VHH binders against Global nitrogen regulator NrpRI (nrpRI). Designs and how they scored, part 19

Target 1, 323 residues: Global nitrogen regulator NrpRI (nrpRI), of Methanosarcina mazei (q8pxy1)
Amino acid sequence: MMDPQIERKLIEIMRVIHESDKPIGARAIADELNNRGYDIGERAVRYHLRILDERGFTRKHGYAGRTLTDLGENEMNDALIGDRFGFVISRIEEMAFRTTYNPETDKGDVVVNISYFDKDDFETVIELISYTAHAGYMISPRVRIFEEDSLEMSLPPGKIGIATVCSVTFDGLLLKAGIPVEPAYGGILQIENKKPARFLDLISYSGTSIDPIKIFMNRTPTSVLEVLEKGEGKILANMRQINSSAYEMTGKILKKAEKVGLAGCITLGEIDEYLLGAPVETGKFGAAVVGGINGICALEETGIEIETNPISTMLDYQTMKEI
Short names: E, the ipSAE of ESMFold2; O, the ipSAE of OpenDDE; V2, 0.75 times the mean of E and O plus 0.25 times the DockQ between their complexes.

## First folded at step 8 (VHH; framework vhh_8h5u_2)

Design t03 (from r03 with I52F S103P G104Y R105G P106R; at its last look DockQ between E and O 0.52; V2 from the best seeds 0.00; counts 0 for: pae E 6.1 > 2)
Fold by OpenDDE, look of step 8:
Structure t03 (fold): chain B 323 residues (1-323), chain A 120 residues (1-120)
Amino acid sequence: as target 1 above (323 residues)
Amino acid sequence: EVQVVESGGGLVQPGGSLRLSCAASGFTFSSSYYRMGWYRQAPGNQHERVAFITSGGYTNYPDSVKGRFTISRDNAKNTGYLQMNSLKSEDTAVYYCAAKTFPYGRYDYWGQGTQVTVSS
């Protein structure tokens, strides 16, 4: 494994190359990196560029400099996602802490994802999100729609925004109850006969700087539509680990949450046992939760262009309406 | 076979109110997967959706009727409604109830329509 520091520099170099509208030379790259707060010389950049060349991530254009290859673009995207993900756990923890929603009082904020799409796709989006949510493959059937004139959100022209409840909301609910929750894995979950069968692939949150869910969105296509249509296919899901001492309390909290539409928890595992094929640490049990963006995945599968900001912000859950 | 039947149309003065009903058969409003909507067509114009409601209760209105029209449903009666208030001459049209059931396939069903005329 290459030194993490070297890898970071490689990614930053790739970013600079990507942002360039033309081939860019080592000196220019170095200058840009220094402008970005990196203390790196041209010679060092050249060294790193050689590594990138060897990896097939960059293409040399003589004296004009380098561009990214398709492979390089993909790697950069993955890495950037990873870097963003290095903050994923921190972001999850932060947003969990910010969660104030109380299912008993029906007051407080939940964590939401924000997506935006063309206004012409509005009807389809509403229909498919509603269908997906009520089929049980979203965290909540409540959404909030943001129109172009919304003061709360700046949208590109001709776009509509939709907020969906994020799985981190469960972390928040549990945390509020004094239960620490560990993000363990993101993965692809096989659905068979409309039931969760097993994780087909897992990425540990601790092992990646990139949100596993985002990684899978890019690497492995979901088949949410197939799940909806035939009861068979692949969805995104998360695994949380919770201390065994909180087993009963966790169950109670989740039941309360379900009553108010927060029903994205697939199942709880047994203490010290694998859940849906995912490993669980000794002294803990697993909680499998649907990916909050499965509805969005379904939309993407239809060919609709949609941009999503996962774990975007907090919203008052009362302002969100069942779709 | 899925069928929807409209009723409640008629002649009303400007500023008046009407309540349209849509009786559904072949599917239930308690179903988890449907959309029910009201459409209208004035002479020489295309069909315009004036309201819809999803299985979950989400409603939407165009600006032309927003604040004046309200779509609702009664699961027990398996009937949809359109409450129309502050009616205007431009609201004159044949109003249709439409239902879309999920998942895939031929799932659009329309009624025969009911005439609404707003005139002094």
Scores: ipSAE 0.035, ipTM 0.511, lowest interface PAE 3.6, mean pLDDT 88
Fold by ESMFold2, look of step 8:
Structure t03 (fold): chain B 323 residues (1-323), chain A 120 residues (1-120)
Amino acid sequence: as target 1 above (323 residues)
Amino acid sequence: EVQVVESGGGLVQPGGSLRLSCAASGFTFSSSYYRMGWYRQAPGNQHERVAFITSGGYTNYPDSVKGRFTISRDNAKNTGYLQMNSLKSEDTAVYYCAAKTFPYGRYDYWGQGTQVTVSS
């Protein structure tokens, strides 16, 4: 649970940091906020800065103070555009509703994440995404590649875009079958001996203004390469809750999706039980699904610079090619 | 140790065809992660990628050879292939097979190359 007034103060502190051209300390932030009409002391600012550090929104520079990370800059940009606190759930619900893909006809739209990278890295990007997907740590081995001559997407010169299937596609499949899905958590999932073991960290979708997956990418590194090589390590995953009355039907729908290449459902929990250490409400069961960008995480672990916009848009699945 | 060995090069007239083979040892296509590619180098030039194929069967070609060259693999024989059709004099080069069995920047394996000469 987060106090809405604490979240408001976090945003205002980030605004002050954003407007500074140098690392800025808690005293200077408090002074600036008081100049803007806020009644807040240095100790309270320091408390809020610890929260921002934990979320990966700020970077410490010793006693000189803090700057915003790329994640923090993106959060400020979203706030300035007018997106509301907690808009991630609204985005997930909208994209799930817009999902039209039908596994039985192989027609319709799926939800995708879009990543951009330098064209010189093309072979490595395609290879590692292909490997990660076929090892079972992405939603689908199908991708869509966009080059600068694409009529469907505008790209900067020298960049290639790649669409990978987002886990929200499963929420959409279930919703179209009459099964409402409650997005609950994004998290870091421990893999031991090639099998899911437990969630190591969880962020509620209702407690953040951006996708928890993006927070984890900047704060808590994955070890997808280690999982691929040794069967041990950390991947991105998310968990949703579903009413127990849909237990059997959910299983049937997800098995159909797996047979046509949508294979990212890790496991369904038992009714009324925690799933891999993640809380599940009474009367419900959990469904854990791999993050659709685990192949991107693997690429970042090799040092490739790649920019990712999760939960980006809808694409016709038939225009996506298996790699 | 992982090795790849090319074969099938030679002299051919313009418009002709050749099929290059890449025999692999020390890893198994059917049970291993891999990427396979063909590269070429003409005298005085940098290496040019000619084709690659992923473990999932995705293939890619530069515009210079697209429609004329086809990469494939036979997992049972642990062998990759490059079918080259409608050959031109500018295709004259040493052709190299390359394979990778695990993460980018590790265990890259190159053959010694096979000469392809297109001349009348």
Scores: ipSAE 0.102, ipTM 0.577, lowest interface PAE 6.1, mean pLDDT 81
ESMFold2 (binder alone), look of step 8: mean pLDDT 79; pTM 0.798

Design t04 (from r03 with I52F G57D; at its last look DockQ between E and O 0.19; V2 from the best seeds 0.00; counts 0 for: pae O 5.9 > 2, unsure alone 64.96 < 65, placed apart)
Fold by ESMFold2, look of step 8:
Structure t04 (fold): chain B 323 residues (1-323), chain A 120 residues (1-120)
Amino acid sequence: as target 1 above (323 residues)
Amino acid sequence: EVQVVESGGGLVQPGGSLRLSCAASGFTFSSSYYRMGWYRQAPGNQHERVAFITSGDYTNYPDSVKGRFTISRDNAKNTGYLQMNSLKSEDTAVYYCAAKTFSGRPYDYWGQGTQVTVSS
């Protein structure tokens, strides 16, 4: 675990950069932090800026200094929300609210996860994500590729970024129809004979400061490749709860989304019943949705180094291309 | 069984064009998953990927050929193509078509290759 004081300084530096109307240099950052009561010198600020640059959160503008990247803006916002009111649930609720995609018009923004990988792995990444998505174990076969010449995003040298659709997009579709969705669990879901069987492990979104998806990616192995090849194995999935009064409307909305390629809802539960072994509260039903990063899990199973920032940002779905 | 056979190579002058064909059998473009790619190898060099296309029509090219080469397919003829324009002497190589009906990481099936020579 990184020293908490280092992480705090990274957040405070990002706040100063965010609040600046223009690129800002290390000396100006140090001066502002000292004005706020932090005893930090320019050399220490440069050290922390190097960490932020390596993480892809800041962009250099020569002598003018740095600005935050889209990833840096998202990470800073997540840290501020998390410190205040429950990090992961607040992020999910924000992204669901910001979803503007309308399946009837095929216009608007969807929630995406962003992953980074070495250029040399490009062909394998494209192949496995395509296979996983078309097999039905991702939210959509549409992706967006960010290469080094991208103006939207600062990429470390030798890296390529890929956006994949996040399951929170379904929460946003439902919310726009007046159906609040309660995130309940992230989990490991057993697949048997190409069908969902039961959740093997669950982490409640309630009260967690760390995204369950990141916990599972670092701790519990999936076997997405076995699922693709044999119809048996373990995938990432999440479960949400929805008030029973919305049962029929939820089904209709999800079927409309399926027609435009948003087909990652793998099952709806019965009212007041556990769903695939996951608890569901009285007066509600569950909806199990594949993890939007199962293609990334398949890649990690092959030993490819790939970094993922789940629930990262919004993208216009029409700019995403089927892979 | 998946099989691919290249054709369309030959001698061309700098600035010229060629269209390579990749005739596929053992799968159909309209009903099977596939990924098709073109590779080239000059004498003494490693294979270089010059194009690929997924079942979903995503295409990719390295900078060395971007804007000059175009990969495509014709479902009715069960054939893929590589259109090569503005050819340069450094494009001289044996060109291979490769296909994958997904299983593991590498392409599963390779053609025998077709020679492309760009010379005055």
Scores: ipSAE 0.084, ipTM 0.458, lowest interface PAE 5.8, mean pLDDT 81
Fold by OpenDDE, look of step 8:
Structure t04 (fold): chain B 323 residues (1-323), chain A 120 residues (1-120)
Amino acid sequence: as target 1 above (323 residues)
Amino acid sequence: EVQVVESGGGLVQPGGSLRLSCAASGFTFSSSYYRMGWYRQAPGNQHERVAFITSGDYTNYPDSVKGRFTISRDNAKNTGYLQMNSLKSEDTAVYYCAAKTFSGRPYDYWGQGTQVTVSS
């Protein structure tokens, strides 16, 4: 395994190459890296580029410089995913900490995903999101719509924004109650007869720099529509691990949350036992939570173009309305 | 069995107002998850949703009726309403109430419709 520092530099070099619209030379790469806060010389960049060449990640175009190969693009994406793992966890923790919503008072902020789509798709979006949410495959049926003239969010022209509640909200609720929550896995969950069956694939949050959910969105197509129509298919879900001592309290909190529409928790596992095929550490139990963007996944499955920023911001839950 | 029954339709002059009612049975407007909507169908046209309201009081209107139509509900009466103001000839149609419940498989329930005619 190469020095993590070297690997990081390689990834950053690849990023610079990827962002270039044309082949880019070592000097230009060095300059760009320095602009990004990396103290690296042209010689060092050349050294790293040779490594990338040897690995088949870059293609040399004579004096014009280098571009990424398909393999390089994939590796970069994977590596960026890895580096983002720590980032993702940190983001989750930060947003969980920022969660202030109290189900008892119905006041406070929740974590939301922001998605935007063409205004012409509005009716379809509303219907399908509503359907998905009420089928229990979103965190909450409450959403917030942002129009073009919204002061709260800058939208591209002709686009509408929608905020959906993020699963991190549960982390926040539990944390507020003094219960630490560990993001363990993101994965694809098989639904059979309208019931969770098993995780088909899992990515550890500790092992990836990219939100596992994002990874799956790109790699493994969901079949949320099939789940909605036939009760069979694949959805996105998360696995959290919680200390066994908090089992009862967790249950209580989740019940309270459910009363206010935060019903994205699929099930709690038994202490020290696998949950839906996902491993659980000794002294902990699992909590399976639906992916907050399953509604968005359903939309994408229809062919609607939609861009999503997961774990985007905080919103007052009271301002969100059941769709 | 879920049933919805429309009433309140009739003949009105342009610029006039009507209030449609939708009496629901088999589900309650106080329930946790539902959507109630009003649809209309003019001769030769497809069904058009003119309003909907959710259990969470989210409402939506197409541009064609926005600002003129208002959907509401009375939980005590278990009745939905469509207030139609500033009616136009283009609003002439059969109006239907539809309810969608989300217990298990979502079902759409439609009424028999009520005729609205806007004519001078």
Scores: ipSAE 0.020, ipTM 0.360, lowest interface PAE 5.9, mean pLDDT 87
ESMFold2 (binder alone), look of step 8: mean pLDDT 79; pTM 0.806

Design t05 (from r03 with S32G T101Y R105T; at its last look DockQ between E and O 0.47; V2 from the best seeds 0.00; counts 0 for: pae E 5.4 > 2)
Fold by OpenDDE, look of step 8:
Structure t05 (fold): chain B 323 residues (1-323), chain A 120 residues (1-120)
Amino acid sequence: as target 1 above (323 residues)
Amino acid sequence: EVQVVESGGGLVQPGGSLRLSCAASGFTFSSGYYRMGWYRQAPGNQHERVAIITSGGYTNYPDSVKGRFTISRDNAKNTGYLQMNSLKSEDTAVYYCAAKYFSGTPYDYWGQGTQVTVSS
């Protein structure tokens, strides 16, 4: 897990880079940070820049220094919104609150990710998403396709949009049932023999304003295709923490969700025990959930260019179709 | 061994209708994960996808046949269908059923095709 203090510094470094009209070097960044009241040396900045590089947020321009990538810019923009450390958690909480779907009545909205790809890749996208979903590595096999002429979504020319159900939907379902859910970690989960084995890496949601999922998409490549083909590989997954008093109720709700295709929960942990190698707070149990964008990750692994907006919007689950 | 066999092709007048069938063996429409599609090939042209349906029921059509063609499946009969209405001369082609089954390693299975001729 990354130290929250490190994450704060990373954001500030990104801010400095963002504000620069040209590539900026470590020394200049350090100077600017010091001018802003941060006590940090050039060496430390270099260390942080390496982290940012690994995360895909910055691009190195030799001796000229670094600039933000598109991913970095987007992340920076998100981080600047409200200037609050924990923006991602706030977003998750907001979207969870907005979740209205009831598995019993089959009515209401779920949280979705939106991805865009070239229309020429449509067949492959549908095929691989279907395969990935039915293999159990997505939240739901239901998706919504947005064509170029869609009134609901503005798409770039020649692009098609696809909505996939986001893991935050589970947070919403539980919250609606009166169960508080804490986003604990996003991480890379090792799959062995078609079973979850352990988290290989984890980033705490409370320790960062950056979406861990976004970080891992660039930092540590998934191997969803390998999982699908051989039963071995790495996928994205999240971990939630829930109070021990809600253990039974949580199980019931998840079972109901599974009946309607929301089957992205991998497993529940035991109270006060680590789950798949991830720590759990005293008085709580863990819930491991697949990353909703694992299908998208699989697509990316094929070489398909796809843009993804995680935790994008709400959709009526009934309008989403199983593929 | 997975096999798909097309039937139902023939000669029809413009504006007429045909229903193609695709009998599948080696896998079932009631279980598993698959994509079933209809493709057509006119002389001198490449294969064109005219319809797809997934195990989950998702369907897609190109603009050329949208509103006229309907793909479906009968689980009990383990058969796929293509209902073709308002047929045009441009619809003349050999029509193929193709199934991709996603059990383990995905495989594509194609039938031998059935001739559809739209002529006055």
Scores: ipSAE 0.022, ipTM 0.470, lowest interface PAE 4.3, mean pLDDT 88
Fold by ESMFold2, look of step 8:
Structure t05 (fold): chain B 323 residues (1-323), chain A 120 residues (1-120)
Amino acid sequence: as target 1 above (323 residues)
Amino acid sequence: EVQVVESGGGLVQPGGSLRLSCAASGFTFSSGYYRMGWYRQAPGNQHERVAIITSGGYTNYPDSVKGRFTISRDNAKNTGYLQMNSLKSEDTAVYYCAAKYFSGTPYDYWGQGTQVTVSS
């Protein structure tokens, strides 16, 4: 539904900005793109820069032009690793394929996100992540903590890393059972009276090379603390669609995962129906899942310094402990 | 009624060791819903965290006691511990055990405190 020409141009514009050591304006970007074989004018570049600004990937410097934000730099680097078209979808598919976790044996790898924070914030981080996870707004209460003496990664002095389970782990469980999963949307989901109500904001995975969760985090559109305290507010969630032929088996697999603490499937839609206001294609049903970083969103709402990079790595679930 | 009770305080020489205990009642550490911490307060000061342990066993310490203090818990006995080694006069304080429950409303449950005095 989104024009693939637009997405390709967004990536190339980000590359030009990345390769410039100084803020760069729309005319200069257009000139460089034409030098690289694109037939694009300054007006079209301004249109695409507006999209990048709205996604939080670029920062304006008045008349000097734009630079990439930290979010834009990280996402552009991830895009360089992935497929030129559909980078987010191809990354999700790769991570789903790499998922080996088996709920019946409690063995295998899950997909994780990793966040970094000051060691002096440890108590606050643990409290809010635990609170959010046990309230049902994360995939699992199990985490992995990395300190500065970790052999698995190097950390800046005084920082601690924490891995939380990513929702793509569900896509992997389904794929392992022979059920292809189509990532559809990342979104902001309204919670009313402790229940899911409707998606308020959606970004299609097919129309972006950049993970919508990263986009939403940069804009800080959630109120997870309000949800925890009052049962009202906004959380991160994502939606995928699945062929109707897998309806019964999908439900069985998700129920098994729930028994071993992999929660976070909000609801399974009816065949051929929108799910919580999110479109679903004919012949399919939707499955809505919480974002695996909602506890990080709660922490950001308190104002602590915490950085989440979508490293999107695999960890053995048995090495992750409840927190 | 949810409560925690400290024991094991006393007078010790510099360089010595003490082990504090924190007995819990009205809740179970093994539920996965509680973290436990040790805090201290010297006269005229605010509470200072000296250790925390999560339900899954992750621990954390401030630099002032790291390497000297060790927090642990025995879920079968529903008891937490603070092993304090290489004690210094600066460690003299009232030590409090606290438990926090992370349900829909976080709670703080504090003990009465146990005096630790490091003096020759």
Scores: ipSAE 0.195, ipTM 0.621, lowest interface PAE 5.4, mean pLDDT 81
ESMFold2 (binder alone), look of step 8: mean pLDDT 79; pTM 0.803

Design t06 (from r03 with S32R Y33S R35W K100R R105T; at its last look DockQ between E and O 0.58; V2 from the best seeds 0.00; counts 0 for: pae E 5.5 > 2, unsure alone 63.6 < 65)
Fold by OpenDDE, look of step 8:
Structure t06 (fold): chain B 323 residues (1-323), chain A 120 residues (1-120)
Amino acid sequence: as target 1 above (323 residues)
Amino acid sequence: EVQVVESGGGLVQPGGSLRLSCAASGFTFSSRSYWMGWYRQAPGNQHERVAIITSGGYTNYPDSVKGRFTISRDNAKNTGYLQMNSLKSEDTAVYYCAARTFSGTPYDYWGQGTQVTVSS
């Protein structure tokens, strides 16, 4: 688990980089941070920059220094909005709380991701999203398409929007049932012979102010297409931890969810046992859930340019249609 | 055995209309795990998708046929349709119906095609 203080420093470093008109070196960053009241040396800044590089938030330009990537810019902006350590967790909790969908009544709102792509890619998007969803690597096969003339969402010119169900919806469903859910990890999950094998890498939600999923999207490329075609590859997935006392109830709720297309739960772990290689706290069990944006990842793997806002908003699930 | 059979093609004058049908057997269009599309191939050209419809009812058309062609399905008849209006000479091609079903993995089914000729 990364020290929250480190996370704060990372954000501030990104801010300094963003404000620079050119690549900026570690020393200059340190100086600027000190001017801003941060006691940090060049060496420490270099350490933090390595972390940022690994996360895909910065790009190194040799000795000239670093600039922010698009991912870094977005992350910085997101982090600044809440200036809160644990922004991601807070966002998840908030959206989970806002989830009102009831699988029994088929009424209510679910959490969605919003993605934007060029209208010329629409056919491919529909095809591949459908492909991915029905293969079981999305939360739900239901999506909502927003056209350029849509009054519900402002879209950039020439773009189409698509809403996909976010994994946080499961958190919401469980929470509504009175079951607290802890976001534990985001990670890369190895698929072998069309089955989940193990997490190849994990980032703890509690250890970062940055969405692990965003980190992995840039750090470790997925191979969702390979999974779809050959049954072998890497997808994004999340781990939740749930108190052992809620094991039976959780199972029941997930079964109900599956009946309405919310079938993104990969598997439940055993109490006090690792799940797919991910650690689980004593007195809890794990729930592995597919990343809601795996379909988007598949699209990106084809070379399609797509912008994604994860955990974006709430939508009435009934207004979402099977893709 | 899964089969897709196209029908409804023929000779039509420019500005005319045709309605193509795609009869499916071995699977049902009532399934949630499919999309259906129409493709065409003119001599010397590659296959071009002219319409697609998902199980949820999402549709899309290329600019070449947008506003003129309409894809639809009748689940009760297990049949897909392509309504083609305002036909042009450049619409002359063999038209194919394609369906993709999912059972863990996608499966594509194609028909033999139906000839559409637009000529004065």
Scores: ipSAE 0.022, ipTM 0.456, lowest interface PAE 4.4, mean pLDDT 87
Fold by ESMFold2, look of step 8:
Structure t06 (fold): chain B 323 residues (1-323), chain A 120 residues (1-120)
Amino acid sequence: as target 1 above (323 residues)
Amino acid sequence: EVQVVESGGGLVQPGGSLRLSCAASGFTFSSRSYWMGWYRQAPGNQHERVAIITSGGYTNYPDSVKGRFTISRDNAKNTGYLQMNSLKSEDTAVYYCAARTFSGTPYDYWGQGTQVTVSS
């Protein structure tokens, strides 16, 4: 589990960088933080800057120091608005509560991620998302396309938006059946011989103000294209914990969803067992679900410019078409 | 073996219409794993996409033909179509049908083309 004090220091360092009108170095950051009452040395600041670099929130300008990336600016702004421990979990819980989709009637709202891309890339985007979804590495093959003339969304000129189903939709399905779901980790999952093998890296939801999936996307650590081509590689997935008393009912609900095309649950763990190497608390079991944006990850691996807002909004599933 | 064959090209006056057909064999259009597209190539130019249709029915067109061309598919006849209305001289080209599958590995299958000439 990530130390909350480390995450808070990352946010405060980003704040200092944001307030600087030019690149700023670790010594200057440490001095400014000490002026603000934080007891932190230059070496500790360098340690935290390395974490920010790895997450894609800062850009190093050689000797001149660092500036915030666009992602870093957005994360800092989100963190200041929701400057509380567990903000990502609160967002997940809100969206799960707003989920009304019923697999038996095929009616209701699902949680979606929204991605934007240049209209000239439309054919490639649609091809790769379709391929990834039908190979089983996304939540659903249904999408919604938003063009420049969409009344529902304001798009920059020349951009197209695409909504893909978010894994939090499963949390919503379970919650509507009376099963509370504890988000635990976002992660990188190794695929071997077309099968889930183990989580290679995990970030706890409880220790971050930004979705771990968004952090992994900025590192570009996936090899979804390799998985599609040869059944070997790395995909995004997340893991949640559920009380053992709901084991049988959870399995039934997820299998029902799978039969009607919500096929993103990779595996349901056994009670009291780690799931694919991810920790699970005693008295609980894990459920691992593919990341809803693995098709987007595949696109980024090709070098296509695409921006994603995970856990973005609700859409009526009936307005989404299979791709 | 997946194969597509175009037909329906010909000579048309400006403002006229043509309907191109794309007959498929070795696969079934009813499969959601198959989408199709129409592309065209004038002499000395690269292929230009003029329409695509996904297995779920999403369509897309470049601005040069949007509102004039309509792609469709008839799964019962295993045939795709391109309805071309309000034809202009700049629409003169060889038109190719293309099919793709996403079952397992993706494939690109092209027809041999059908000539469309818009001239008085």
Scores: ipSAE 0.109, ipTM 0.551, lowest interface PAE 5.5, mean pLDDT 82
ESMFold2 (binder alone), look of step 8: mean pLDDT 78; pTM 0.793

